# Ledger of designs, part 6: VHH binders against Alsin (ALS2)

Target 1, 196 residues: Alsin (ALS2), of Homo sapiens (Human) (q96q42r690to885)
Amino acid sequence: GYIASLHELATTERRFYSKLSDIKSQILRPLLSLENLGTTTTVQLLQEVASRFSKLCYLIGQHGASLSSFLHGVKEARSLVILKHSSLFLDSYTEYCTSITNFLVMGGFQLLAKPAIDFLNKNQELLQDLSEVNDENTQLMEILNTLFFLPIRRLHNYAKVLLKLATCFEVASPEYQKLQDSSSCYECLALHLGRK

## First folded at step 1 (VHH)

Design w04 (framework vhh_7w1s_2)
Fold by ESMFold2-Fast, scan of step 1:
Structure w04 (fold): chain B 196 residues (1-196), chain A 121 residues (1-121)
Amino acid sequence: as target 1 above (196 residues)
Amino acid sequence: QLQLVESGGGLVQAGGSMRLSCAASGFTFSYAMGWHRQAPGKQRELVAKISSGGTAYDDSVKGRFTISRDNTKNTVYLQMNSLKVEDTAVYYCAAKPWYGTLRYESEYDYWGQGTQVTVSS
């Protein structure tokens, strides 16, 4: 059902918010608080990533809260919150993913100074848990890449939920077409941003 | 949980020096750290801040005060030289999560209990 799928979206959005909040509090903030992180350029690029990441976390948190409020107030919801705010949501995801991709293309975490690399190595087990990497032999840089590209994977999840919502309507309905088009939009964005 | 404990305050004569210490405990990660002060009847003001982006000082203390950090002891210090009567205040150690571009915000997330500094004469 429609409401069940919205509940799934709300539940997974809250869990994703918690995960991003943990990455922010346990990895990004401590990392940026270290002395002698690297060159000025590298530090500025990482600070930009952290700024976009923080903004994305805020929006995801608001979206989860809005979905929960909506579900508590309406027994049958046919207006989808994500569709009303799709441009703001998509732009924020695009800004974050562009910033992290640019940082990684420019050399990424490997360009950080020794204290930063030592911090990341010390927290490798936590990084593996947060990134959902199951292979214990995975290299640190690959773990970091996986972790900071989790938002791209979340775009695929939005697309899947939108398709589930579409199946609650008749194929000939305007609602079905709108939900299917929205799903395609999130998949196209994910493909564009995740070319590596 | 982050906990901050200040020490080193007391009485000093104008022109003298004093060092304040702030020991951080109850956590395994670092925060941006700073010193604020509040004189009777005035609002709290930022005195000095230390983060990965460097140090920053209020214009009233620039050249006289130095903030430093010992990461092995999880302690931040405020070295105060050439003290003036107008430096008399309760000094608070504060910690703030840091993210994004280097900027100041009005409040910190964690505060110590405060230590009194009184400059006579």
Scores: ipSAE 0.000, ipTM 0.094, lowest interface PAE 20.0, mean pLDDT 78

Design z01 (framework vhh_7z1x_3)
Fold by ESMFold2-Fast, scan of step 1:
Structure z01 (fold): chain B 196 residues (1-196), chain A 125 residues (1-125)
Amino acid sequence: as target 1 above (196 residues)
Amino acid sequence: QVQLVETGGGLVQPGGSLRLSCTASGFTFDDYAMNWVRQAPGKGLEWLSGISWDSGSTSYADSVKGRFTISRDNAKNTLYLQMNSLQPDDTAVYFCARDEYYDFWSGYSEYFDYWGQGTQVTVSS
C-alpha cells in the first residue's frame, strides 16, 4: 500500500529528524563550544561539518513537516513527490558528506585536543545509543564514523520507500516514472557518496 | 481553492526594468516550486524561470539568463520576477504557475497544475 508506505516515510523521517537534532544539540554544539579543540585547520573542518549537518537537519525537518501535513489530509497525494529536482536538497547531502569525508581524511576526531576527546569519551554511551551500535567494545572512532554517516544510510531508505510508492501507480503514469527516477537518484547518490 | 494573482506589468522603455509579483492563496505556498511563464502575441507558452520551495534552487531559460531574477517570500506567499534590460521581444503576458508536484520540475510546463490570470508587459518606445 500507498498510504502504508507514506506513513512509513513520514514516521521514519520524523525519527531521523529527532536523531539528527539530538546529535546537533547534545554532541556537535557542546563539542564546538569547548575551548582549545585543536589546530585552526581541524577546528575549521569540524565547523564546516557542523554547518552542513545543521543545514541538512533543517531540510529533513521541513520534509517531515510536509509529510505530516499530507497525512492529516491537508494536501493531495501527488504533492508528496520527494525533492528529486531540488538542487538545494541534493547539494546539501553531497556537501555534508564531502565535509565529513574531508574532516576524516585530514585526521578527523583523532586530531582533536584532549578536552574534546575527553568530552567524546564521557558521552560514549550516548554516542552508541544515537548510532545504534550495540557492541559495547566498539572503539570511539568507529562509533563516531557510524554516527556521522547516518545520512548516507537514510538515502538508501528514501530509495526503498520511493520504489514501494511507485508500485502503487500504473507503470505508464507520470507518477510511476517520477518516483522511479527519484529512487534511482537517491540510490546512486548513496552509492557514490558511500564509496568516498 | 488555489488562487495565483500576478501584478506589476505595464509599459516600459527598451533597456528598462520591471518587477512582477504573484500572490498565492488556498494552499501551503512553501510546499511547492513556482515558475514564471510568458506568452508573446501569436506565439506559444515559453517557460522562463523556476524556484524551489525553499529558494535554494533557481533555473532560467537561456533567453532571460543574466537579465531576470526569480525570488520568493514564503512569509508573504509571494513570488517575484525582477526583469532588467528589457527588450521589445520581451513583450508578452506573464503568468506564474505552480508545479504539480512537491519537487521542482523545471522546463516541463505539462507538470504545472495551476496558473494565474497573467499580467501584460509591453516593451516599446
Scores: ipSAE 0.000, ipTM 0.100, lowest interface PAE 16.6, mean pLDDT 79

Design z02 (from z01 with R98K D99E E100G Y102D D103I F104L W105T S106G G107Y; framework vhh_7z1x_3)
Fold by ESMFold2-Fast, scan of step 1:
Formats: sequence, C-alpha cells, structure tokens
Structure z02 (fold): chain B 196 residues (1-196), chain A 125 residues (1-125)
Amino acid sequence: as target 1 above (196 residues)
Amino acid sequence: QVQLVETGGGLVQPGGSLRLSCTASGFTFDDYAMNWVRQAPGKGLEWLSGISWDSGSTSYADSVKGRFTISRDNAKNTLYLQMNSLQPDDTAVYFCAKEGYDILTGYYSEYFDYWGQGTQVTVSS
C-alpha cells in the first residue's frame, strides 16, 4: 500500500541522510581542513565535490523531514514531496555526480598529498563501514569510489519506490502517470550518471 | 535586498516568557531553513534552534531544549522564538539567521549567509 511505501521512503531517506551526514562531518570536513591537501587544481575540484555533496545532503534531510511530518499527520500533503522537489533533486544529484566524475577523471583521490592519504588510511575502517563494502580485502581507492557513488544507488531506490507508489493508483489516473514519469526520470539519470 | 529584522526583545524577570519575531524580505522565505543564534556579553555566538523550510523538522541546543519553541509562518515571511522559563544566563542579543553557504569549504548547513541586527533580551537577576 501507499502509506507503507511512503514509510519505506521516509525510513530509507532518514538512514541515507544519516550516512551522508557522517561522511560530511567525519571525512569531507576534516579532509578539507588539512594543511597541504594537494595542488590548487586538486583542492578546487575536491571543494566542488564537497559543496555539491553538502547541498545534496541538506536537500535529502529536508525531504526526509517533510515525509515524516506528513506521515505523522502534522502537515497536509498536497502532492508527493519527491515530485514537488523533482527538478531540484534531479539538478542537485546531477551537479554532485558531475563534480565527483570531474574530480576522478582529473586523478581523484590518488592525487592527494601525503597528509590527506594518511588521514584516509587512518579512517579506512570507518570508510569501509560507511561504503557498505563487505570484502575486507578491498583497497582504499575502491572503497572511496564506492562511498562517493552511493548517491547513484539512491536514484535507483527512488525509482523503485515511485513504481511501488504508482501501483496504488488507477492506470488511467494523472497520479499514476506522474509517478511513472518520475520513476523513469530517476532511473534514466542513474543509468546516465552511472555510465562512467 | 535581503533583510532580516528581529523584534520582541526587552527586560523580563527570571521565570518569565518572551516571544521574538523575525521578518524576512528579499528572498523566497519558504525555500530556506531558519535559525536563532544568540551572543551573551563577552562571549561568542551560540546556535539555539533551527527549523526546516516546511516546519517539518526542528532542532534545539541542549541549553534551551524544553524551554524554547521555534516556529514559522511562511505566509507572513516570519520566524518566531517562544522563550519560556527564562534564566539570567539567557541574557544576550538574539539574531535571526538564514541558512547559508560556505564558498571556501562548500558546506551548506554550517554557514549562516545572513543574520539581522539582533534584539536585546535582558533577564533581570
């Protein structure tokens, strides 16, 4: 049912927000605070990644809060929150994925100076936990790539939930069509951005 | 352009109540999280409370949790802070702060873009 699917969306959004918040506070913020992080170009690209990541984290937090308010009857929802914010969400995800791709194409984490690499190695267990990498033999760079592409996985999750929500409506209804179209948009974006 | 105007400060007895208001203009008020911050005499800024764009989420500093209530009226572009059980150490200038963006680090929620002139709250001790 509809309410059950919204509870799933709210629960997974809250969990995802917590994970991104932890990455931001425990990895990105301390990393960018290091002296001698790398070249000017590397630092600028990483700062762009952090900027887009922080904006995305904020929007996910707002979305989760809005869903929870609706489910607890505190706020009347005139439309599904993810649909209301679809362009803002799509743009923010696209901006983030573009920034991380640009950073990685230009050499990524491998171009960081020794203090930054030392910091990441010191926090490898945390990085592994946050990335949900189950293979303990996975190398640092693979862990980092998995971690920073978690938002792509979330786009697939949005598409799946939107499809579940669509099944709660008549096929001929405007609601069904909007949910189907939104699901297709998130799935297409995930495939496009995941192509790299 | 962007303007935040705080009102409602004044002198109050310990245990008393006071309601602060912040009127926003020059931006789309209901697109942004809003915050209350204070500065006591001779001390740094202390974040007190935040509210999401839709009022769906609120957060409070431990020092004010249970005593202060943040709320907003998006139709009036107004942010409120209801302060109950006021204590002498609540004496401070209270600022309304719009969520900002830190260009140097790229962190969004930790940077306050704009804050107003402030309103003085004095709890008589």
Scores: ipSAE 0.000, ipTM 0.117, lowest interface PAE 17.3, mean pLDDT 78

Design z03 (from z01 with R98K E100T Y102D D103Y F104V S106G G107S S109R Y111E; framework vhh_7z1x_3)
Fold by ESMFold2-Fast, scan of step 1:
Structure z03 (fold): chain B 196 residues (1-196), chain A 125 residues (1-125)
Amino acid sequence: as target 1 above (196 residues)
Amino acid sequence: QVQLVETGGGLVQPGGSLRLSCTASGFTFDDYAMNWVRQAPGKGLEWLSGISWDSGSTSYADSVKGRFTISRDNAKNTLYLQMNSLQPDDTAVYFCAKDTYDYVWGSYREEFDYWGQGTQVTVSS
């Protein structure tokens, strides 16, 4: 049912928020605090990635909190937050994915200076754990690519959960149509941004 | 241009009530947590209350918990502070403050981003 699907959305959103928060606090923030990261262009692109990542993390955290408050009766929910603020979520995901793609196209993590590469190598096991890479022999750059494209995987999860929620309504209902349309929007964005 | 305008202050007797309003413009109001802070004459700033972008979470300083209620109307870009059981010690200039969300670090800064001009609340017999 509907409540079970909302619990799934809430629990996976909290889990995803925790992961993004860990990436931000343990990887991005310390990395950007280093004295010599690379060229001015590389540093600016990475700072843009961190900025968009942080905004996305904030929105995900707020969404998870709102879902939990609704499910426990603390807050009266008039509509699902991801439906009500779908433009804000879609735009934030698009901005993030554009920033990471631009960073990677311009050489990405491979163009970072030695202090940054040394930091990433020191944290390779953490990066592997956070990225959910099962092969322990995976190269650092592949781990980083997987990790920073995790938000695209979450877009697929939103689409799937929204479809489950839609099946709880009559096919002719306005609720069914809105949930189906939103699911399609998240899935289309995921396919457009995350072809890899 | 970012603008915050506080209204609703004035003279009130001990035990009375006031409702402060803060109207916001020049930014996307429902993207930010909002706060109320005050400054009594000759004293530093005291944070009173905060509310998340969607009203899903609120928090209060111990000095005002149970007496003050923060709320917001995102359709009107307005933040409110309902103040009940006012005491002489509540006499202060009250400021509306937008949280400074540091996107690079993914956290709020200790300083507040863009403060209104403040509104004077005086509690006296």
Scores: ipSAE 0.000, ipTM 0.162, lowest interface PAE 15.5, mean pLDDT 79

Design z04 (framework vhh_7z1x_3)
Fold by ESMFold2-Fast, scan of step 1:
Structure z04 (fold): chain B 196 residues (1-196), chain A 124 residues (1-124)
Amino acid sequence: as target 1 above (196 residues)
Amino acid sequence: QVQLVETGGGLVQPGGSLRLSCTASGFTFDDYAMNWVRQAPGKGLEWLSGISWDSGSTSYADSVKGRFTISRDNAKNTLYLQMNSLQPDDTAVYFCAKGEWELLDYYYYGMDVWGQGTQVTVSS
């Protein structure tokens, strides 16, 4: 039911936060600490990606905390961030996706200097695990692309959970309409940001 | 009718104290983070402090940290700002504002309901 779906949302949000935190601490931070990472332009674009990624990671962590507070019996469902079409939440996803798209359009990871490519190859097993890529023949660049587009997949997950929550209400109710509208919002954002 | 009304402003000597109040109506006050923001003469808006819906988390701008204390009484739909050790550069119009998200350090983002403001003047 309703509470079970919210527990699912909280559990998957905590799991997603943990994954983003691992990408930030084990991949992005060490990568940007390397000498001779690439051209000035490539480095600046990657630094922008890391900055927007860090902001998104922070907000997802805070969203998980808000869900925990609700499940402790203190807040009602409408106070949850994703149910309110939060402009901060949606803007952070948009800013991140814009930054990664700009980086990839300008040549992306393929334009990084040898020390950076060597670092990524050394961590290929971790990258593959974090990206959930199951094909052992998948190239490094495809693994990286999959990894850095995980936030778009999470937007689809939000839309699906909101639809499950909506089924707990009568179709004519204000609650059903609000949850349906929120689901559509996240699905539309995911589709828009997924276009290249 | 959604509104916020500030009271408690006035003239105070340097080193003095004031307590500002903000009374909310027309929305469920205890569902939202609340903020204090000021605007000094000829300057832009400066965020000062935010408080979560349950008072479990507070945040302050460096300029007021240690001198100002934000608090709320959800039973009375009222937000407070206790201002101590006031300085001439604290002279400003003070606004309360409803935040979009609870339990976030980004209390100031998504402020969508604002009060009319209350004037605080610090001078000898």
Scores: ipSAE 0.000, ipTM 0.195, lowest interface PAE 11.5, mean pLDDT 81

Design z05 (framework vhh_7z1x_3)
Fold by ESMFold2-Fast, scan of step 1:
Structure z05 (fold): chain B 196 residues (1-196), chain A 128 residues (1-128)
Amino acid sequence: as target 1 above (196 residues)
Amino acid sequence: QVQLVETGGGLVQPGGSLRLSCTASGFTFDDYAMNWVRQAPGKGLEWLSGISWDSGSTSYADSVKGRFTISRDNAKNTLYLQMNSLQPDDTAVYFCAKDLSPEEYLEWFEKYGYMDVWGQGTQVTVSS
């Protein structure tokens, strides 16, 4: 039912936030702190990725906390964060995906200098765990691509959960229509960003 | 060098209004949610209100709902609290605070995030 679907959304949002926080603190922040990372252009593009990633991570954490607060009776049902903040999420996701795409089409992680590549190789097991890549023979660059496109996979998850929530309302209700529209927005964004 | 500076406090009569301001420097203001908290004489800290980085969401403690309004101007790196219908119980030092990530928050039932940097505060006194 409705409450069960919200519990699932809250639980998976906290787990996703935890994963993004780990990527930020254990991979992106240390990586950008290294000397001689690469060319000025490559470093600037990576810094843009890290900035947009941090903003997205914060919003996901805020959303997870809001859902938990609602489920513990601190917020009213009428004030569901997912319905009120969908446009905020869409903009942040679009900005992040644009930044990572620009970085990757300009050569991405392969253009980083040796100290950065050495850092990533040293942390390859952590990168595999964070990316949910179970094949130990997967190449570093494929692991990194999978890792930094996890947010697009999460957009598909949002769309699916919103469809489940919609089925708890009458088809003619404003709530049903709003949830269906939100689901379509997340799915369309995921498809648009994934085509690149 | 992170700095938060609160201004706008003062003496006001019951039923009056005050507008508090908090000017931020040393960090990217529009990357963080911001909060207002207060400490009444001889009491602990009380969270009052929070606003997201883009003003898209706001939250209020039940004690101030309908009376206080939080807002921000990211172009000026400034946070505001409009306080209306002030009561003697609103007498306190008011602080603005930058949010930490929710992972650092131990008591999720009070506040959505954790408060990182606290300003020096501004005194509000409500008396006849």
Scores: ipSAE 0.000, ipTM 0.138, lowest interface PAE 14.1, mean pLDDT 78

Design z06 (framework vhh_7z1x_3)
Fold by ESMFold2-Fast, scan of step 1:
Structure z06 (fold): chain B 196 residues (1-196), chain A 127 residues (1-127)
Amino acid sequence: as target 1 above (196 residues)
Amino acid sequence: QVQLVETGGGLVQPGGSLRLSCTASGFTFDDYAMNWVRQAPGKGLEWLSGISWDSGSTSYADSVKGRFTISRDNAKNTLYLQMNSLQPDDTAVYFCARDSPYEELLSYLYESGFDYWGQGTQVTVSS
């Protein structure tokens, strides 16, 4: 039901926030602190990725916190952060995914200098754990791609949970329409960004 | 651009009634909870009443409960406050306020929870 779907959204959002926070603190921050990361262009693109990633992490953290306020009571569906701040969420996801795509198109992690590659190889087990890649034979670059495109998979998860929430309302209701429209926006964004 | 415009204030005798209106523009009105807040001469802000986006829930301060009724017309983007049994202590500037989307908890009690306010309308209750 409705409350069960809200608990699912809250639980998975808190887990996702924890994962993004770990990526930021254990991978991105130490990586960018290294000397001789690569060319100026590569470093600037990676810094842009880190900046957009940090903004996204902050918003997801706020969303997880806001959901906790609904755990012991029914609130208006439209009061959810993903509905009230849908443009801010969509823009933040778009900006992040655009930054990572630009970085990868320009050569990505493969063009980083040896100290950066050495750092990533040293932390490969952590990267596999964070990316939820269970195949021990998966190469570093595939692990990194999986890790940094986790937000696209989360957009698909948002769309699915919003559809579950919508089914708790009458098809003719404003609540149903708002949840359906929001779900479609997240799904369309995920498909567009995943294509790149 | 977000705009909130209050009307309906004026001079009324004790025991009288007034209906305040707040017309909203520049945002999707039925996505937000709305509130009424007042400020009496020489006093701070006092929250009076709140209404959910769908009119499904309303809340009132003890000082106005049973005398004031909050309502909204989402088709007209308008918030209302029906004020009955007015007393001299009800003399104040009355503001409509939109619930802040940035708060962790949607609260009708805290003024810091509101992100946009109207200009206010003066209500004077005098014998």
Scores: ipSAE 0.000, ipTM 0.102, lowest interface PAE 16.8, mean pLDDT 79

Design z07 (framework vhh_7z1x_3)
Fold by ESMFold2-Fast, scan of step 1:
Structure z07 (fold): chain B 196 residues (1-196), chain A 124 residues (1-124)
Amino acid sequence: as target 1 above (196 residues)
Amino acid sequence: QVQLVETGGGLVQPGGSLRLSCTASGFTFDDYAMNWVRQAPGKGLEWLSGISWDSGSTSYADSVKGRFTISRDNAKNTLYLQMNSLQPDDTAVYFCARESDYGDYLEGWYFDLWGQGTQVTVSS
């Protein structure tokens, strides 16, 4: 039912927030604290990625907290933050994905200076764990790509949960239509951002 | 004890410069985006500038763009506003504010922690 689907959304949002917080605190913050990260352009692009990542992490944390306050008390679809403020979520994800794509297109992590590359190699096991890459032979750059595109996977998850919520309403209802439309928007964004 | 304290306000002549500081305590300063907001006599709040947690992104209101510069020193838990080419209509109480959620996108200036404000008067 509706409550079970909201618990699923809340549980997965909490886990995703925890993962993004770990990436921010254990990878991005220490990485940006290093001297001689690379050229000015590369450093600026990485700082933009970190800024957008931090904003996205914060938004996800706020959404998780909001869901907790709505558990057991909310059945009306219009009361859900992810539906009511869908443009905010779509824009935040778009801004982040645009920043990481720009960084990667301009050479990405391969353009970083030796101290940064050494830091990433030192933390390769943590990066594998956070990215959910189980193959120990996976190259560092592939691990990093998987890790920093996790938000696109989350957009697919939002779309799926919104479809599950829609099934709790009559097909002819405004609530069903709103949930279906929102699901479609998240899925379309995920597909658009996933294409190069 | 979670607080923001502004310093650096005062009386300056038109065309002059002033640097405001905001010292944060009781929370992890580098986890938050920070903003400067002002309130002129008899007017509402006006958002001036924002800076991301890592200084990677800054934004400015059109009224101050090119004249004011926002910056931060995370090691000192301090936010700055460098104000140049001050005009009489820049006279206001200036507040630093911590961005607490995504409310600023919805309402343009939702903040969960504010300083006490510092008075800036631009007059001959």
Scores: ipSAE 0.000, ipTM 0.101, lowest interface PAE 15.8, mean pLDDT 80

Design z08 (framework vhh_7z1x_3)
Fold by ESMFold2-Fast, scan of step 1:
Structure z08 (fold): chain B 196 residues (1-196), chain A 125 residues (1-125)
Amino acid sequence: as target 1 above (196 residues)
Amino acid sequence: QVQLVETGGGLVQPGGSLRLSCTASGFTFSSYWMNWVRQAPGKGLEWLSGISYSGGSTSYADSVKGRFTISRDNAKNTLYLQMNSLQPDDTAVYFCARETMVRGVIDYYYYMDVWGQGTQVTVSS
C-alpha cells in the first residue's frame, strides 16, 4: 500500500543519502584539496561536478529527513517533496548528470594528474564498496563510472516507487495523474541521461 | 488481516463538533499506541494526536490542543477523536494509524505502519 511504498522510499532515500554523503566527504572533498590535481580546464569541470553533486546530496538528505519526520508522527513534514517539488529534483539531477557527462567526454578522471590518480588507487576498496562493484579485477575507471552514475539508477527507482504510490488512487483522480506524470518524468530523464 | 476503518466524517458548519471513530481488527489493539493524522487538500500529512496503549498518556499538536480529544476503548478495539470548535482549516481527510518501532542505525524510530482508508471532514457553511 501507500504507507509501505513510503517506508520503502524513506529507507532507500536515507541509505542513498548516506552513500552520497560518504562519496562527498571521503572522495570528492579530499580529491579537490590536492595541490596538483590537473589542468585548469579539468579542475574546473571536476569542481562543477562536485558543486552539482553537493546540491543533489543536500536535496536528497532533506527529502529523506522529511519522509522520516512524517513516518515518525512528528509535526507536518514535506515528506512528499519529490511529488510536490519534482521540477527542483529533476533540475538538480539534470544539472548533475550534465556536469559528470561533460567531465567524462572531455577526458574525465583519466586526465587527472598523478597525485589524484594515486589518491583514487589508494581508496580503490572504498570506491568499490560505495559503487557496489564485486569483481576485484574491475579497473579503477570502470569503478568510478559506476559510482558517479548511481544517481541515474536512483531516478529509475523513483519512477517505480511513484507508480506504486499511484495505484493507491483512483485512475481519474488528480493525485493519480500527478504521480504518473512525475514517474514518467523521472523515467524519461533516466533514459535520456543513460544514453551512451 | 490487520485493518483500521474510520467512520464519522461529514459536512459540518464552522464552530460545530464531530466525533470520529476508528475500529481495529486483526491485531491486539490494546498493545499499540494509536494516532490521528490528517491531510488537507493539496497539503502534506499533519500529525494531530497520539494515545498510549492504556489511554493513560495523550499528546496533541498545537493546532488542535484544547479543541480535540483523543480516547480509546480497548474492549471495543476502537479509537476516537472528539473534535470541537471546528474551523474551515480543519477540512481534511482524517486517518487513524497504528504506531510501531524499528531499530535504526543510531536510534529507534517510531513510525506508523498500519493506516485506515481515511474519512473526509469538510467544515463549511
Scores: ipSAE 0.000, ipTM 0.081, lowest interface PAE 20.9, mean pLDDT 79

Design z09 (from z08, 14 letters changed; framework vhh_7z1x_3)
Fold by ESMFold2-Fast, scan of step 1:
Structure z09 (fold): chain B 196 residues (1-196), chain A 125 residues (1-125)
Amino acid sequence: as target 1 above (196 residues)
Amino acid sequence: QVQLVETGGGLVQPGGSLRLSCTASGFTFSSYWMNWVRQAPGKGLEWLSGISYSGGSTSYADSVKGRFTISRDNAKNTLYLQMNSLQPDDTAVYFCAKDRGYSSGWYEGYYFDYWGQGTQVTVSS
């Protein structure tokens, strides 16, 4: 049902916010506090990643809080924040994914100086757990790649929840069409950003 | 080797309070959402509450909102559920459950990959 699907969206949004907050506090912030991370260019690109990541984290946190406030009062699909401010969500995700892609294309984590690589190796178990990598033999760089592209998985999550919400409306209704269109936009963005 | 051990259950009178604890081992506790789930006699599983990796975010089922508080101590690998204003219909076996991740249960299936043995809570009048 509609309310059950909104509870799912709210719960998964709060969980995703928590995961991003932990990545920010336990990985990105300590990593960037290290001396001799690499060249000025590499450090600048990583700082851009951290900045876009923090902005995305904040947006997701606000969205989770908003869903809790409106859960029982929402009667129209069009009143959902993720639909009202879809351009903000799409832009924030795109900006973040662009920043991480630019960092990785320019050599990424592999070009970081020894102190940074040592830090990441010491935290490999945490990184693997946060990334949901099931294969314990997965290499550090693959774990990091999986971790920092988790927002793409969240775009797929949005698309699927929006499709489920659509089934609560008549096929001919404006609500059904809006939810279907929004789902398609999030799925298309996820596929576009997920390609290498 | 993953283990979740619940303690703190027991007999309590209506209107009373009880605090449940769940001690975790065999995984990086601070990296996962943790949940409380209960099963009353003759009923299915009911999810009650979840808490984020850092403890900064919590969620509750409507049936317990305002009465139950979830919390965690990552230094001690321990999850807590503070239960206030207990009623006879809160009588159930209470389980600690480890979240697999943030993935949606709707399209990816089951959220929880490990469960404790459960602790019995009986609210008697």
Scores: ipSAE 0.000, ipTM 0.134, lowest interface PAE 15.6, mean pLDDT 80

Design z10 (from z08 with T100S M101I V102F R103G G104V I106T D107K Y111G; framework vhh_7z1x_3)
Fold by ESMFold2-Fast, scan of step 1:
Structure z10 (fold): chain B 196 residues (1-196), chain A 125 residues (1-125)
Amino acid sequence: as target 1 above (196 residues)
Amino acid sequence: QVQLVETGGGLVQPGGSLRLSCTASGFTFSSYWMNWVRQAPGKGLEWLSGISYSGGSTSYADSVKGRFTISRDNAKNTLYLQMNSLQPDDTAVYFCARESIFGVVTKYYYGMDVWGQGTQVTVSS
């Protein structure tokens, strides 16, 4: 049912928040603390990525907390921010994905200076664990791409949970149609933002 | 405590059939989407099929659609994969995997946090 699907959404959202928090604290923050990361343009683009990533992480944390409050019976805590017309949530995903795409189009991690590359190589095992890449022979740049596109993959997960929620309503109902439309919106956004 | 155990693998001739079973213990099986994933010799993991916690929704990889059928029996805490029209290219270790309610989307679209040990399927004359 409805409540079971919301529990799934809440638990996976809190886990996703935990992973993004780890990426922010263990990778992005230390990386940006280095004295020489690269050219001014590369550094500015990476700072933009980190800024949008931090904002997205915060909102995902708030979403998970809101779902948890609803499930624990707090009156009026019924916000489904993942519905397609929630511009704050969709805008945050779009802004982050745009920033990482711009960074990668301009040369991305390959253009980082030696101290930054050395830091990433030193932390390759952690990056691999965080990215969920099981092949130990995977190249650093592929691991980084996988890691920083996790939010796009999460959009597919939202689409899937919205379809589960839709099954709780009659096919002819406005609720069913709204949830189906929202699912399609997240899948379309993921496809659009995943273009290189 | 949390376990997935696959059975039913073996040697089969091309065109043959096998039914794999996966028995879950230590968690509320009916609350999780379940998946079948395989790994051929020298290859990476390939996602094959997923099933919703009620069994009302299923999805399949193009390589197995129409030949494989995923199903579940929540009363028995068991996941199944019925494999028909087996081809030599189906030779692999087959894993059942729980979609993580604590996880993140992977290259298989959803995080998988609990895996069985796998069961070997060999399709050869």
Scores: ipSAE 0.000, ipTM 0.110, lowest interface PAE 16.5, mean pLDDT 80

